# VHH binders against Protein DOG1-like 4 (DOGL4): the designs that were tried, part 3

Target 1, 232 residues: Protein DOG1-like 4 (DOGL4), of Arabidopsis thaliana (Mouse-ear cress) (q84jc2)
Amino acid sequence: MSKMRNLVEEKFLEFYESWVIQLELYLHQLLIAHNNNTMSETELRHLISKLTTHHKAYYTAKWAAIREDVLAFFGSVWLNPLENACSWLTGWKPSMVFRMVDRLRKSRVVLVEAQVKKLEELRVKTKFDEQKIEREMERYQVAMADRKMVELARLGCHVGGESVMVVEAAVRGLSMGLEKMVKAADCVRLKTLKGILDILTPPQCVEFLAAAATFQVQLRRWGNRRHYVTHS
Short names: E, the ipSAE of ESMFold2; O, the ipSAE of OpenDDE; V2, 0.75 times the mean of E and O plus 0.25 times the DockQ between their complexes.

## First folded at step 1 (VHH)

Design b07 (framework vhh_ozoralizumab_d1; at its last look DockQ between E and O 0.17; V2 from the best seeds 0.00; counts 0 for: pae E 17.5 > 2, unsure alone 62.3 < 65, placed apart)
Fold by OpenDDE, look of step 2:
Structure b07 (fold): chain B 232 residues (1-232), chain A 126 residues (1-126)
Amino acid sequence: as target 1 above (232 residues)
Amino acid sequence: EVQLVESGGGLVQPGGSLRLSCAASGFTFDDYAMYWVRQAPGKGLEWVSEISWNSGSIKYPDSVKGRFTISRDNAKNTLYLQMNSLRPEDTAVYYCAKTSPEEYWDLLTKGAFDIRGQGTLVTVSS
């Protein structure tokens, strides 16, 4: 069955598909850079900048879209079920990226002690911020089931016009709260990403970004293959 | 070993047509989305088309939309690009590439996965 999509979903779907294609191109460039020891620091920094700009473009588009319909991002039609299942508050979980860093460390990335310490500090902070957001999310979820809403739910299809308005108002209220939480989560993501990039050297940044992009692309691939996702 | 071999390029007049082919080997072709990328003289890489593993998703940039058609034959491990109404600005070396590496964990140690061929030159000139 084809799901009807609203305008926000359609527009963002189109945007995201293009965005992912560009990400894949950047991934190629990152891999070339990673395997090319002759690239200058300036060149590497330029590549890193392109990637960060690309990510900024995503969040710019996202934030514009969530102002219109934040709920679209809790059932993201542009993502496959696997991608959605792995999402935390409409995106990647910030603390997840530290596992990527750890994986790189186990491979060939050599971090100095000072970098390790800074990464650990950042990890702790990121976890703390995540927990704060999660607690706030719980609060909103619990608040949805207040006495009035429960009573409205019990009335079912026999709800009068005034009750409908109350329900709609409640949903709008929740949506506003969700928007704030999503923005907060995105801020944590961006801060975490920036933090990591500030700690790592340019070559390490390239490797990290390559790993992150690979993860995104693979997750999408696996999910699409598994569920035979088609796009119009 | 992953191999991608492009062919079909050449000299063509404005308004002309070409059909590019890409022979893929060394990996499970139908597990990967494929795309065409081009590099014009003095410019960076530009994507020109994308097709999902099952051809269920096809995308083009505005620059080639309506003129180029990407397709694939998974039974033959071949990617195609039909280029119509060619313009001088389409002059470039064209590469086929696969998306997504097979091994995420070892990707960074295996080199560039996406583009492996030498490309094929397309020159559009009167």
Scores: ipSAE 0.000, ipTM 0.223, lowest interface PAE 12.3, mean pLDDT 85
Fold by ESMFold2-Fast, scan of step 1:
Structure b07 (fold): chain B 232 residues (1-232), chain A 126 residues (1-126)
Amino acid sequence: as target 1 above (232 residues)
Amino acid sequence: EVQLVESGGGLVQPGGSLRLSCAASGFTFDDYAMYWVRQAPGKGLEWVSEISWNSGSIKYPDSVKGRFTISRDNAKNTLYLQMNSLRPEDTAVYYCAKTSPEEYWDLLTKGAFDIRGQGTLVTVSS
């Protein structure tokens, strides 16, 4: 036992396991709706609402957790190594979901010209918002190389009380900066997801959400199988 | 606990200007996007402006675009709304708000907000 999880990690791990199980149940409902095409528009909107509520619940729990320990989200213990490798600022990269949107251009429910234009406008805006966050992260990382931070790293190797307290203050400062960037990234994610759903019709929303959930669930399964084989 | 205190409202003639302020406490101000919303007499809430945590993204509806300017001072935990070329239809109680992920989604959908202060009354009348 060389490493102990903190209370934030334990609590979020329990939340995330339950959240993924519920996502798989919603995915099943989305696939049934997509394949059978017998559902009314009202029924489809209700299903879409369940999925959007589920995703909102994830970000609500995440923001509560990062307030207490944002560093837990950089190399998350509730994610396998493959899931962590595919992360951008503790989650999915917003512009990548447009790859899933591209599948709708080949689906039975064809995108109309006005939708294609709005999706392209949203894609461009999303990439712009990503670049702004990436520039801020770069500025933050460069600041870590400042003489003061290098000196604090050297002092942190000593067991003196003053050195320990100064290092702890620096870690809190790092955590606060990362929390701001994670929240900014999550706002871009929420805005991108909402924007796509507003542009798409209910059947197209079901197809999009099914594609996104399938990818998330399969990525977790692929990573978990590798991990089991490696450690069994 | 979270507190938002709006000020700067008052009586102004059409074409006049006012600057509203919102003093924030009880949370880390520069972690949150901030919003101005208003409620005219007998009407529902209407969003007025949105500003990101670092002022990098700012949005306005067409009704106030070019007339109102949102800004923030993170060092002072204060949000501002500069209102120019005021019209009688701008008469409302103005509120500032911060957002959570749930409220941010709802703002994008319905214009709902996480927390509102007591508001500041703006009356545009000759």
Scores: ipSAE 0.069, ipTM 0.501, lowest interface PAE 4.8, mean pLDDT 82
Fold by ESMFold2, look of step 2:
Structure b07 (fold): chain B 232 residues (1-232), chain A 126 residues (1-126)
Amino acid sequence: as target 1 above (232 residues)
Amino acid sequence: EVQLVESGGGLVQPGGSLRLSCAASGFTFDDYAMYWVRQAPGKGLEWVSEISWNSGSIKYPDSVKGRFTISRDNAKNTLYLQMNSLRPEDTAVYYCAKTSPEEYWDLLTKGAFDIRGQGTLVTVSS
């Protein structure tokens, strides 16, 4: 019962560690851009593009890995327990990013009325999409419970290969449903990120991307400093 | 309790030199990039210098490049700024600052610089 790493987990662990190191390097560049009044708009847009490309690369790698083993992304070996505990369908909850925008508005970022209206529209759409996914996850959880009851009945009344095939087909169907929901959640994350960056000016985008990267790095660093136990 | 204590400021003539010191305590000094920033009267904070944890990356804005030298002594938990060829426009209160993994979120609410000390005044006057 001790946890072993399969090939999907080993491969993604190596990818993720490299990806996070690069995110930290981009965070440094974002902080320099935040404090450097002489940086041109072209330079800011280039940096913003590097960050968006970096995030897209994460999802490209994730979606390839999910086709092999979606369950690797629930309780991931490349994340600490705090990071895993904060996950909503294998990542951060899209609507929570607007708390970050709200915090920036209270501190340093001045938004014009048109931006505020567009951000509120995006917040509502993001929350709506989240709630739709949450309703589907609830249905999935009920279906998982029903499948477990069928599996328990099979243990008491084994009838050869057909019973195994039915259970395996049911498990495979649940895994495919889970993959669909994870990809849907990731699409909401990407749409929300793109929507925010389209609404904000380049300096505001740098502030937002720095805040987002800071939160991700801090969550990782704080969680890595806690005591952990391993068991099977 | 994180503490940063600046010293070494004073009155100098144009063309003169000063060496600023920053004594750090309450954190693992050699885990952090360190900064010097300054605030001229009636102006906002201006970044003056940056040094990585191992001194492998050192950066300056054009306004001070070639005149200022940042350094650190990780054994003494001390950050330095050697200022040469001082000009009247260098007149400011100088602060040292850090970035911390434990305080990373605060960077966006306080800016990129975690200033904890009262600063040290440098006045360049002919």
Scores: ipSAE 0.000, ipTM 0.111, lowest interface PAE 17.5, mean pLDDT 78
ESMFold2 (binder alone), look of step 2: mean pLDDT 76; pTM 0.766

Design b08 (framework vhh_ozoralizumab_d1)
Fold by ESMFold2-Fast, scan of step 1:
Structure b08 (fold): chain B 232 residues (1-232), chain A 125 residues (1-125)
Amino acid sequence: as target 1 above (232 residues)
Amino acid sequence: EVQLVESGGGLVQPGGSLRLSCAASGFTFSSYEMYWVRQAPGKGLEWVSEISSSGSTIKYPDSVKGRFTISRDNAKNTLYLQMNSLRPEDTAVYYCAKVRTYWGSGSDYETFDYRGQGTLVTVSS
């Protein structure tokens, strides 16, 4: 079924397309920095700061948008079907970034034992936070089927002035619940990203950010193609 | 500096009981929701119990409901877990945890922090 785009969806679509273009430009800079090894620590820290600011800008824009229409982020019009299929609570699953960290173990950018231990501790904490949010999602789904919600749905079938106000209040309550869960998931994402960057050295941060950006850009490219060449 | 020090673990027979304690320092204990979490050998972290800042709201997963009791003493900055009818599958390192504020967006959601060492509970004959 078709859905008309509202103003929130149109504004965020414009924002997101520009945001992705800038991410691709930053990815190019990350790959140059990683491959050439010619940048000073100060230059690397500046590049890492640009990426961090870029990701923070995304969440600033997202949270402004979800205050107006959180449902725009479930089956987003600015994401292709593959990107939407890979989403966990309107974004990347926080624990998946540790797969990007696995590249650091296979590269010449060697993790010391203390970093490996800290990353494993962070991974465990991140998985725990994900499970807590998944339990809240389950509770939300159960609450949708409770007796009070069933009665409100019945009132919505026979809309009058008084019933309209009651139903509108209930719908606002449901949207606020979803907004809270989406923000909780985004906070886990930001905490996980910050935690990894705090553990890694600047060259390792560049390699990690390059891996993450490559995956995001590549996933979008795969999903935007009607067909991709498959070795049969 | 936030510190959480778990104690009370040990070796116990199936059907036995243990009482775990967590001494908290470096933050206003009475203002925070507290958790017990555990990690069995070779397994992931598992939520065991949670208690609100006042102690009025308490939750458990079905795996420990009716057997474990969480409590707190805000005057002593201490969290407790009374474990009864212990089973071999309860063997794990137990950690106490508090919520923490997120970086760069910290007012909208808080989540867990836990100590690295914990206290080991072994249930075997």
Scores: ipSAE 0.000, ipTM 0.308, lowest interface PAE 11.8, mean pLDDT 81

Design b09 (framework vhh_ozoralizumab_d1)
Fold by ESMFold2-Fast, scan of step 1:
Structure b09 (fold): chain B 232 residues (1-232), chain A 123 residues (1-123)
Amino acid sequence: as target 1 above (232 residues)
Amino acid sequence: EVQLVESGGGLVQPGGSLRLSCAASGFTFSDYWMYWVRQAPGKGLEWVSEISGSGGSTKYPDSVKGRFTISRDNAKNTLYLQMNSLRPEDTAVYYCARGEYWYSSGRYYFDYRGQGTLVTVSS
């Protein structure tokens, strides 16, 4: 089982590094599009489609990987310590993207009243869905402290084949619960992203996606600077 | 409140046909990929078919390809599964399931599924 966990981490590390490189290339295209008023609506829609497909590819790969080893996503080796510290249930916190949406109000492509109303409705729903998942995580953590789990942890302190097998079965059960919660959180992320893109015009979508990608790329660059993680 | 209600299951002889229906409510049906999944006695969930929100894209595993057809009526918020040339190994509880818009395959994760409808293929 531990040999198989290392393989999942290695495969996803390779995938993620490639995925981030492609994200940076798309960010470059988004920034050019944002500053170019000659780009057609068809061209903007095509670029937005490339970004949505790219994010979809991430979740497809992630869900395949967590099926094999969800624990790899709690303290991921392909993320630096700053990225890991900023994670909420193995990814970005859904409600935080509305802070990026707020910047659109100050852009040259201003939101109309109908869009502001729909975005506010989506923000409220997103926070509600997010809170529901947080309650589920609390219930999961309480279940981990249940008498049965405490007994299994105690048995794990006694070396022997029987206690090892019982502990391994319990860990597999916990992993299945975490997998469901991570997928639930990712579904809220994808619903939030889709909802925002459905409300915005193509130029506003480009600006939003550029802001989101910039933040993700910048966070990675900040955390990769040696001085942020090596003075302890 | 999201609800998925399956119907149309029953007992059928090998080589027979059945049409399953799923009535969806509580969400914008056309925005979601929809799935049929099944669970045979003592086995895990098995993906059977998928269809895009518009109905323009469908996919099947080799075990049912050419025998089963998924379709949808977005005006009626209804998902269908036409099952032909049924085999004893098709015996299972069949579930209607909703996938996220961005998750095109969704074979191993569905955010909602119904109560299921039993299909028994036996002589």
Scores: ipSAE 0.000, ipTM 0.125, lowest interface PAE 15.5, mean pLDDT 80

Design b10 (framework vhh_ozoralizumab_d1)
Fold by ESMFold2-Fast, scan of step 1:
Structure b10 (fold): chain B 232 residues (1-232), chain A 126 residues (1-126)
Amino acid sequence: as target 1 above (232 residues)
Amino acid sequence: EVQLVESGGGLVQPGGSLRLSCAASGFTFSSYAMYWVRQAPGKGLEWVSEISTSGDSTKYPDSVKGRFTISRDNAKNTLYLQMNSLRPEDTAVYYCARSDEELLRYLLSEGAFDYRGQGTLVTVSS
C-alpha cells in the first residue's frame, strides 16, 4: 500500500510535531510543580493525569499508523538522525528509564525501602521482557535470511522490480510480523511506565516525568543542531 | 464490530470456585492475545490474567497466581478464567479484553475501557 505509506508518514509527521510542542508545554508545568512545595496532592495527580493522557494519545496514534505502514517507524521521517540512532524497536528502550528513576534517590523526595524493592523487581521483569523481544527480533532477522526469502528477492531482481503476487504476499507477511513485534515492545514500554508511576508518590511521579520529558526534548534539540551542545 | 460477552459470575463462599467465560465475535479470535481485568467496588481496573494467541503462555499478578487459571478455546472463540480459593478481596466485576486497543486503553487511561460490556459480577461473601 505505497500510496497509503506516503500519507501515513505525512499524517504522523504532522501529529508528532504538535505532540512534541504540547510535551514541551507540559514539561514547563512539571518543572513549576517540582519547584512548588505548596501544590496539593490533588493538583499533582491532575498534572500526572495530563501527562499519562498525552502518552496514551501518542500510542493510540502510533498503533493506528503501524497497522497501515509499520516500516514508516523504522528510520522515521519525523525523527532526526540522532533520535533514530537512539531508538530500540521504534521507541525508547524500557530498561533505560530506570536511570532516571535512580536520580530520585538523590532528590529531595527520598524513596522508601518498600518502593526501592518494588522498583528493583520491576527493573528485573522489564529486562526479562526486553530479552524476550530481542530474541523474537533475532528470529525475525534469521527468517529474513531464509533460503526461500533469498530466492524471492532474487526473483524480484530478475523481473526488474515488477510486483508479483507471491512477492507481495511475502512482504505483507513480514510487515505483519514486524507490527506484532513493535506492539509487543510498546506493551513492555507501557507496562514499565505504568509500573513506575504506580510505585511512586505524586511528587516523585512529577520529578520522574520531568526527567523523562527533559531527556526527550533535549535529545531532539541536540540532533536538530547536528552537535552536542550544553546551551539552552 | 468487536463484541465480548462475559458470563459465569455469582455469589460464592470464601474458598469456593467459579469459572468465567467470554464469548468473542466480530474478529479473528485466534489472532489476539486476551486478558481478564476486574474492577472492585470503589477501585480502579486491575489486570488479573493474560494469555497468548496460541494459549501456550500465561501471566498472572501475585494477588491471583496459583489460584486463577486463564485458558482459551480458539475453535469456539471463547476465553475462560478458572478461579479457585476465592477471597473476599476478589469481589469485583470481571471483564475480558482484546490485546490491542483494550490493553492500551487500560495501561494509560488508569482503567476506563471504551468497550463497556456488562462484565460478570463475582461476589465472595459468607
Scores: ipSAE 0.000, ipTM 0.194, lowest interface PAE 11.7, mean pLDDT 80

Design b11 (framework vhh_ozoralizumab_d1)
Fold by ESMFold2-Fast, scan of step 1:
Structure b11 (fold): chain B 232 residues (1-232), chain A 122 residues (1-122)
Amino acid sequence: as target 1 above (232 residues)
Amino acid sequence: EVQLVESGGGLVQPGGSLRLSCAASGFTFSNYYMYWVRQAPGKGLEWVSEISGSGGSTKYPDSVKGRFTISRDNAKNTLYLQMNSLRPEDTAVYYCATGRYWSGDYSLFDYRGQGTLVTVSS
């Protein structure tokens, strides 16, 4: 049977498709900048700023959407199954971007000792923040299971419209809790991204952003070509 | 298949103006973002303008902002680029592009338009 989508899912699907198309264009600009030694620091900083603004636009749209329907972001219809399988609390796992940073050491981009130290400190803090979010989500899920069990038991004993209202209140509570957790995870993502960009020089920022965008775009393309994912 | 045909290029003096056109076919033009990208002699591809399907949103890099204007006529399936205050560094082959053509293992991008040459020289 055909699945119906709610209005939030339809609007965000349209937004996300446009957002990814623009990301691919910015990726193209990043790859050109990486191979062009004639760009000034001011020009590189401007390109980095465009990418930062683009990512902020995503979170602005996402936070507006989750206020209306946070559950749309758990098993998102605008993401393919591979993208959904790789999601951590509705998005990329913050600590994974340090893998992109580690690759900078194998390129023309040279990290100085002070940068390596600051990046390691940021990585440790990011992992700590991730673990805190994971513990909060686990506590939330356990508490929700306990509340749901109590409400299910109560519904089994009582018949009437009051039962519907109690369930609706519990579902609203679930949604508000998930919205808080998703926003907390997104804040860790944004702080991690900002932290990395603050430590790196403009040429290093361009290479990092190019690596991150390349991974995101390729993951989407691989998932859209399902016949290449045979031994997951 | 999707076809994009650029026109309007030529030789112009510094400070001059040119208008480029792109005739699109093979897809529902009004549903897609459209782009102008350029390639200067001996250099890589550079994005120069973006327009949403409805025409309600446009974006430019600082290198051309205030000088170039992208527009579209969805009834005619045509994309335009108005270029004013042209500089020698604007010399390039200009390509019309859409998201359907962005592919490739090494660059992630593949263009189907043939391009139109713009030369800014005295």
Scores: ipSAE 0.000, ipTM 0.099, lowest interface PAE 20.2, mean pLDDT 79

Design c01 (framework vhh_8fcz_2)
Fold by ESMFold2-Fast, scan of step 1:
Structure c01 (fold): chain B 232 residues (1-232), chain A 124 residues (1-124)
Amino acid sequence: as target 1 above (232 residues)
Amino acid sequence: QVQLVESGGGLVQPGGSLRLSCAASGFTFSSYAMNWVRQPPGKGLEWVSGISGSGGSTTYADSVEGRFTIIRDNDKKMVYLQMTSLKTEDTAVYYCARDYYDSSGWYEDYFDYEGQGTQVTVSS
């Protein structure tokens, strides 16, 4: 049959569009705070907390959605092709966030030696966690070519209730494996984000979060502008 | 509180063998995959081996495959790394690590799951 519209995709598309609009508003506040030394440490911590809560809200919504349909997050309809091309296991690649950290080493607010050491330890740990997940993905892909999966695919070619149920069970099994890997990747993302924020001072956190949000917003704009320009 | 305690390291000559042990407590051991990771002197962390919660599947880094064997005993809440044909390149601090799949916590529960480590030195 024709592809049916997925309710999970429709709900998450609506959520994501609103979430990005709010991210742009927070980015504006981060840029004001970064360019103006008028905010107290308490005020900066409050702003950082708003961004942290906003990212937590994203993962809360995402994990609810992947429980229902993890496949919606592979080639997501709420992301443009450029955003999808830059995705690693349905989101940003954790080690890539250290590109933003490297910018801080050249900022007006310099990192002390103790922070540099802790950030390097975190970078190494993050790369290790990524490699572990990549090994699991490789094993998942190999398992898909297993004899049992080939036999299940053959059954799906027969018209009848039994073959339909067997195919549906196989698809659910595939989805459960992917859900575990996506959650593992998201845990590494959250651990990396929290680790960086715990190491940095509040002004450095604001600069880091501003850089990360700027990249995310600009990547979306670049992808969207390409579509507009190439329209024929 | 999650605790992982490694032991069994020491000085061994090239071609020798060692068995590392990790005692786990504070979580449902059989529900988690367990890993061995190492940090050679002056280098970053390297993943070595993993074993599923049931013990039914194992995986190894290319550098150790055929030489190391990961085993678990769920009744004793232990994971082991049997190392044979040791090379100077295997010199490192070895850590036991619980897998990060637990969805019960988002921040605090995913820190400090690595053990204190056990030193392995391969030299004459």
Scores: ipSAE 0.005, ipTM 0.184, lowest interface PAE 10.6, mean pLDDT 79

Design c02 (framework vhh_8fcz_2)
Fold by ESMFold2-Fast, scan of step 1:
Structure c02 (fold): chain B 232 residues (1-232), chain A 125 residues (1-125)
Amino acid sequence: as target 1 above (232 residues)
Amino acid sequence: QVQLVESGGGLVQPGGSLRLSCAASGFTFSDYWMNWVRQPPGKGLEWVSGISSGGSSTTYADSVEGRFTIIRDNDKKMVYLQMTSLKTEDTAVYYCAKDLEYDFWSGYSDAFDIEGQGTQVTVSS
């Protein structure tokens, strides 16, 4: 089990490093496409499709990994401390992407009234789903503090096959609950992303995806640089 | 504060080769994608190639792919463009540029920041 956990972490670390390198490459292509304004609608749709497929690949790999070790995603070794500190249930908080949508409204990209209405409806639904998950998380945290978990922590101080077996069973139960919550959060993320892309035109999708990728890439760079070059 | 100094241009015959250099200063060079862009006589700026901050990923315009290679040396703060199989259509002033950024407060940058005077490449028989 523990050996399987280490293998899963090593595989996901390798996957994630490669995934981020490809995201930076796609970000560069998005920035060039937007500023040169030379790509056809078909070319823009193809680029958007590459980004969508790339994000789906991430969740496919993530869900395979959390089935084996969901706890690896709470304080992940493939994320720097800043990225980990900014995580909401192992990823980006769904409602935060609407800040990037709001920037589109204030930029040179014009949103028509029908799009504004649909984006507002999606924002409300996203916040509702997000709050529902937060309530489930609170209930889970309360359950963690109950008498049985306190007793289980005490048993963890005893070395023996019987005590170890009981602790392992409880940890498996907790992990299953966390896996369900992480998958629920990821479903809200995917629905929100798809919903936004379905509402926006291809040029607007390019700007939105560039804003989102820029934030993710910059957050990683800021966190990595602080680790290596922290001089007061 | 950003300074970019291009060099290595010249007159070459079609099919020839040339290596351009760009010396960068005034910013954290290893944090940015670097690009080569060019301006043919009487035309606007055209993006040519880009290289990731660590040098592991490169991108090229269709017109130069397979003929040009972009390289960087982060220790020396240098970007290079190795050009082979040069065509008359490659005649332009070549500039190196720091990558475009999305500013969350003001939106996209409209154009590449061209800081240097560039280096002239002329391909003629």
Scores: ipSAE 0.000, ipTM 0.380, lowest interface PAE 12.1, mean pLDDT 82

Design c03 (framework vhh_8fcz_2)
Fold by ESMFold2-Fast, scan of step 1:
Parts: structure tokens; sequence; C-alpha cells
Structure c03 (fold): chain B 232 residues (1-232), chain A 124 residues (1-124)
């Protein structure tokens, strides 16, 4: 079991490094498309599709990994400390992407009133979905202090192998609860991303995806610089 | 408390057949669609097949259409995958998965599952 858990971290670290490198390449393409207003709608839709597929690949790999070891995603070894500090339930906080949408207000391709209304409705729904998950997380954390958990902590200090087995069963139950919450959070992320892309025109989608990818890439670089400067 | 227990995997030669079973518990089985997904060595999850709650609507991935058959038994709380004409590319851990739609919105397929999967190896 311990060997399987280490392998999950190793495999996902390798996957994530490659995934981020490809994201940077897509970001370059998005920036070229944004700066050159000469691309056809078909070309823009193709680029948007590549980004959408890339994000789907991430969640496919993540869900396979959390099935084996969800705890690896809390304080992930493939993320630097700054990235981990900015995480909400193992990933980006869904409502934060509306800050990227606000950047579109300064774009040459201005949002029409109907789009503004739909984005505000989506923002409200996203905040509601976040609050539901946050209430579940609070319930989960409070349950750690119930009588059964207190009894398990006492057993861990008193009896040998028998208490270890009981504690391990409780930890597995906790992991299952976390997996459900992580999947719920990821579903909100995917619905929010899809919702925004469905409301925006292809040029606006390119600008939005460029802003989101820029933030993700820069956050990683800022956190990595901190560690680099310490020893070079 | 969703629990899905897969079984029936094993080693089989190319062109062979295998039947996978999934026993469901911890939810109202007849109210949810059921799916089979697989993870080949060194690759991500791949959706294979789905069946509606009533069993009336069935869908397959292009790679398995005509070779695999999904069946459900609501009384026994079971879903099955009958695999024929197996290829080396079918080598994977196979998982039984419940289709989950959150917040009454069907925008994405989200697979909520519990279980260890069952290994299928197609090799000569």
Amino acid sequence: as target 1 above (232 residues)
Amino acid sequence: QVQLVESGGGLVQPGGSLRLSCAASGFTFSSYSMNWVRQPPGKGLEWVSGISSSGSTITYADSVEGRFTIIRDNDKKMVYLQMTSLKTEDTAVYYCAREVTLYGDWTYEVFDYEGQGTQVTVSS
C-alpha cells in the first residue's frame, strides 16, 4: 500500500510537469491569436478545442489518481508552496475565474449586455455551489471531533496492532469522504469553465483562456523563483 | 457510501472473450445510469460504455462498438460488460462507475465510483 501511494505521487508528478509544459505552448498560441485579429472563427474554435481537451486530460488523470490516493492532492508534491497556498479543495477556486473575465472589459472585443447578464447569473450560481461544498468541508472537519474519532485517538495511544487496524479503517473512510468532495469541487470547476466558454465568442474565449493560463503559469514561476533563489 | 465491486478480469488471448461484473451497494441503483471506464497502463481514464437507469438507452465508445455489450439487472443491483474479439489495446484496469450530475445540471459527465477495478490483460 505504501509503495502504491508513492507510485501515484511519482506518476502524477511526471504527468503534471508535461501537462504544464504543454499549457505554456498553448498559452503562446493563444497570445499569438489574441494579438493577430487575422485568424478565422474556425481556427479560433480549433485552438479553444485544444485547450478544452487539455483541461479534460488533467481531470481524467486527476480522478484516476485520487481514486488511488486522494491525500496526495492535499499538499501536493508536484506543486510549489505558493501554488499549494492558493489551492481550494486541491485546485483553483471556481469563482476566481470571473476575475479573468473582468479583464475582457478592457478588450477590443467588448462584452454585450446579454453576455454580462449571463456571466453574472453564472457567477451567482458558482458562488452558491462553492458555499455548498464549503459547508460539506466544515461538516467533515467538525466530524473529526466527534466521540468516535476521539475514541480512535485514545486507542491509537493505548493498544498495539488492533488499534492500528481500527485507525487505518477510519483513515480509509476519511479518504472516501475527501474523494467525494474533491470530485464535487472539480465538477463545479468544469461547469464554470464550460459555462463561461459557452457565453463568450471565440475571440473572447481566446482572451479568457490566455488570461487564465497566464495566471497559472506565472503563479508557478513566482513560487519556483523563491526556491531557486535560496540555493540556485 | 457508494460501493462498486468489480470482478471477472484476467489474462486472455487476442480474439478471446471475458465477462466483467459489477455489484453495486449504498445507493438506489435503479435511479442512476451506470458506466464502464478503463485505464490502460500509463494512460488516463477512457470511457467505454454506458447504460441508462431503465436499461433502454445504451452507448459505446467507437473503439469497442460491436465487440462489447453492457447489461444491467436492477433487481440484483448488477451491471455487466460482455467483451468479445479482445485486442491487446483493451488491456486496462476496468472500473464500474455511476454517472453523476451535480446541482441538477447535465453539462458534464462526472463518474462517481468506489471500487478497486478489475485487471484485464490481453496478451499472447
Scores: ipSAE 0.000, ipTM 0.148, lowest interface PAE 14.3, mean pLDDT 80

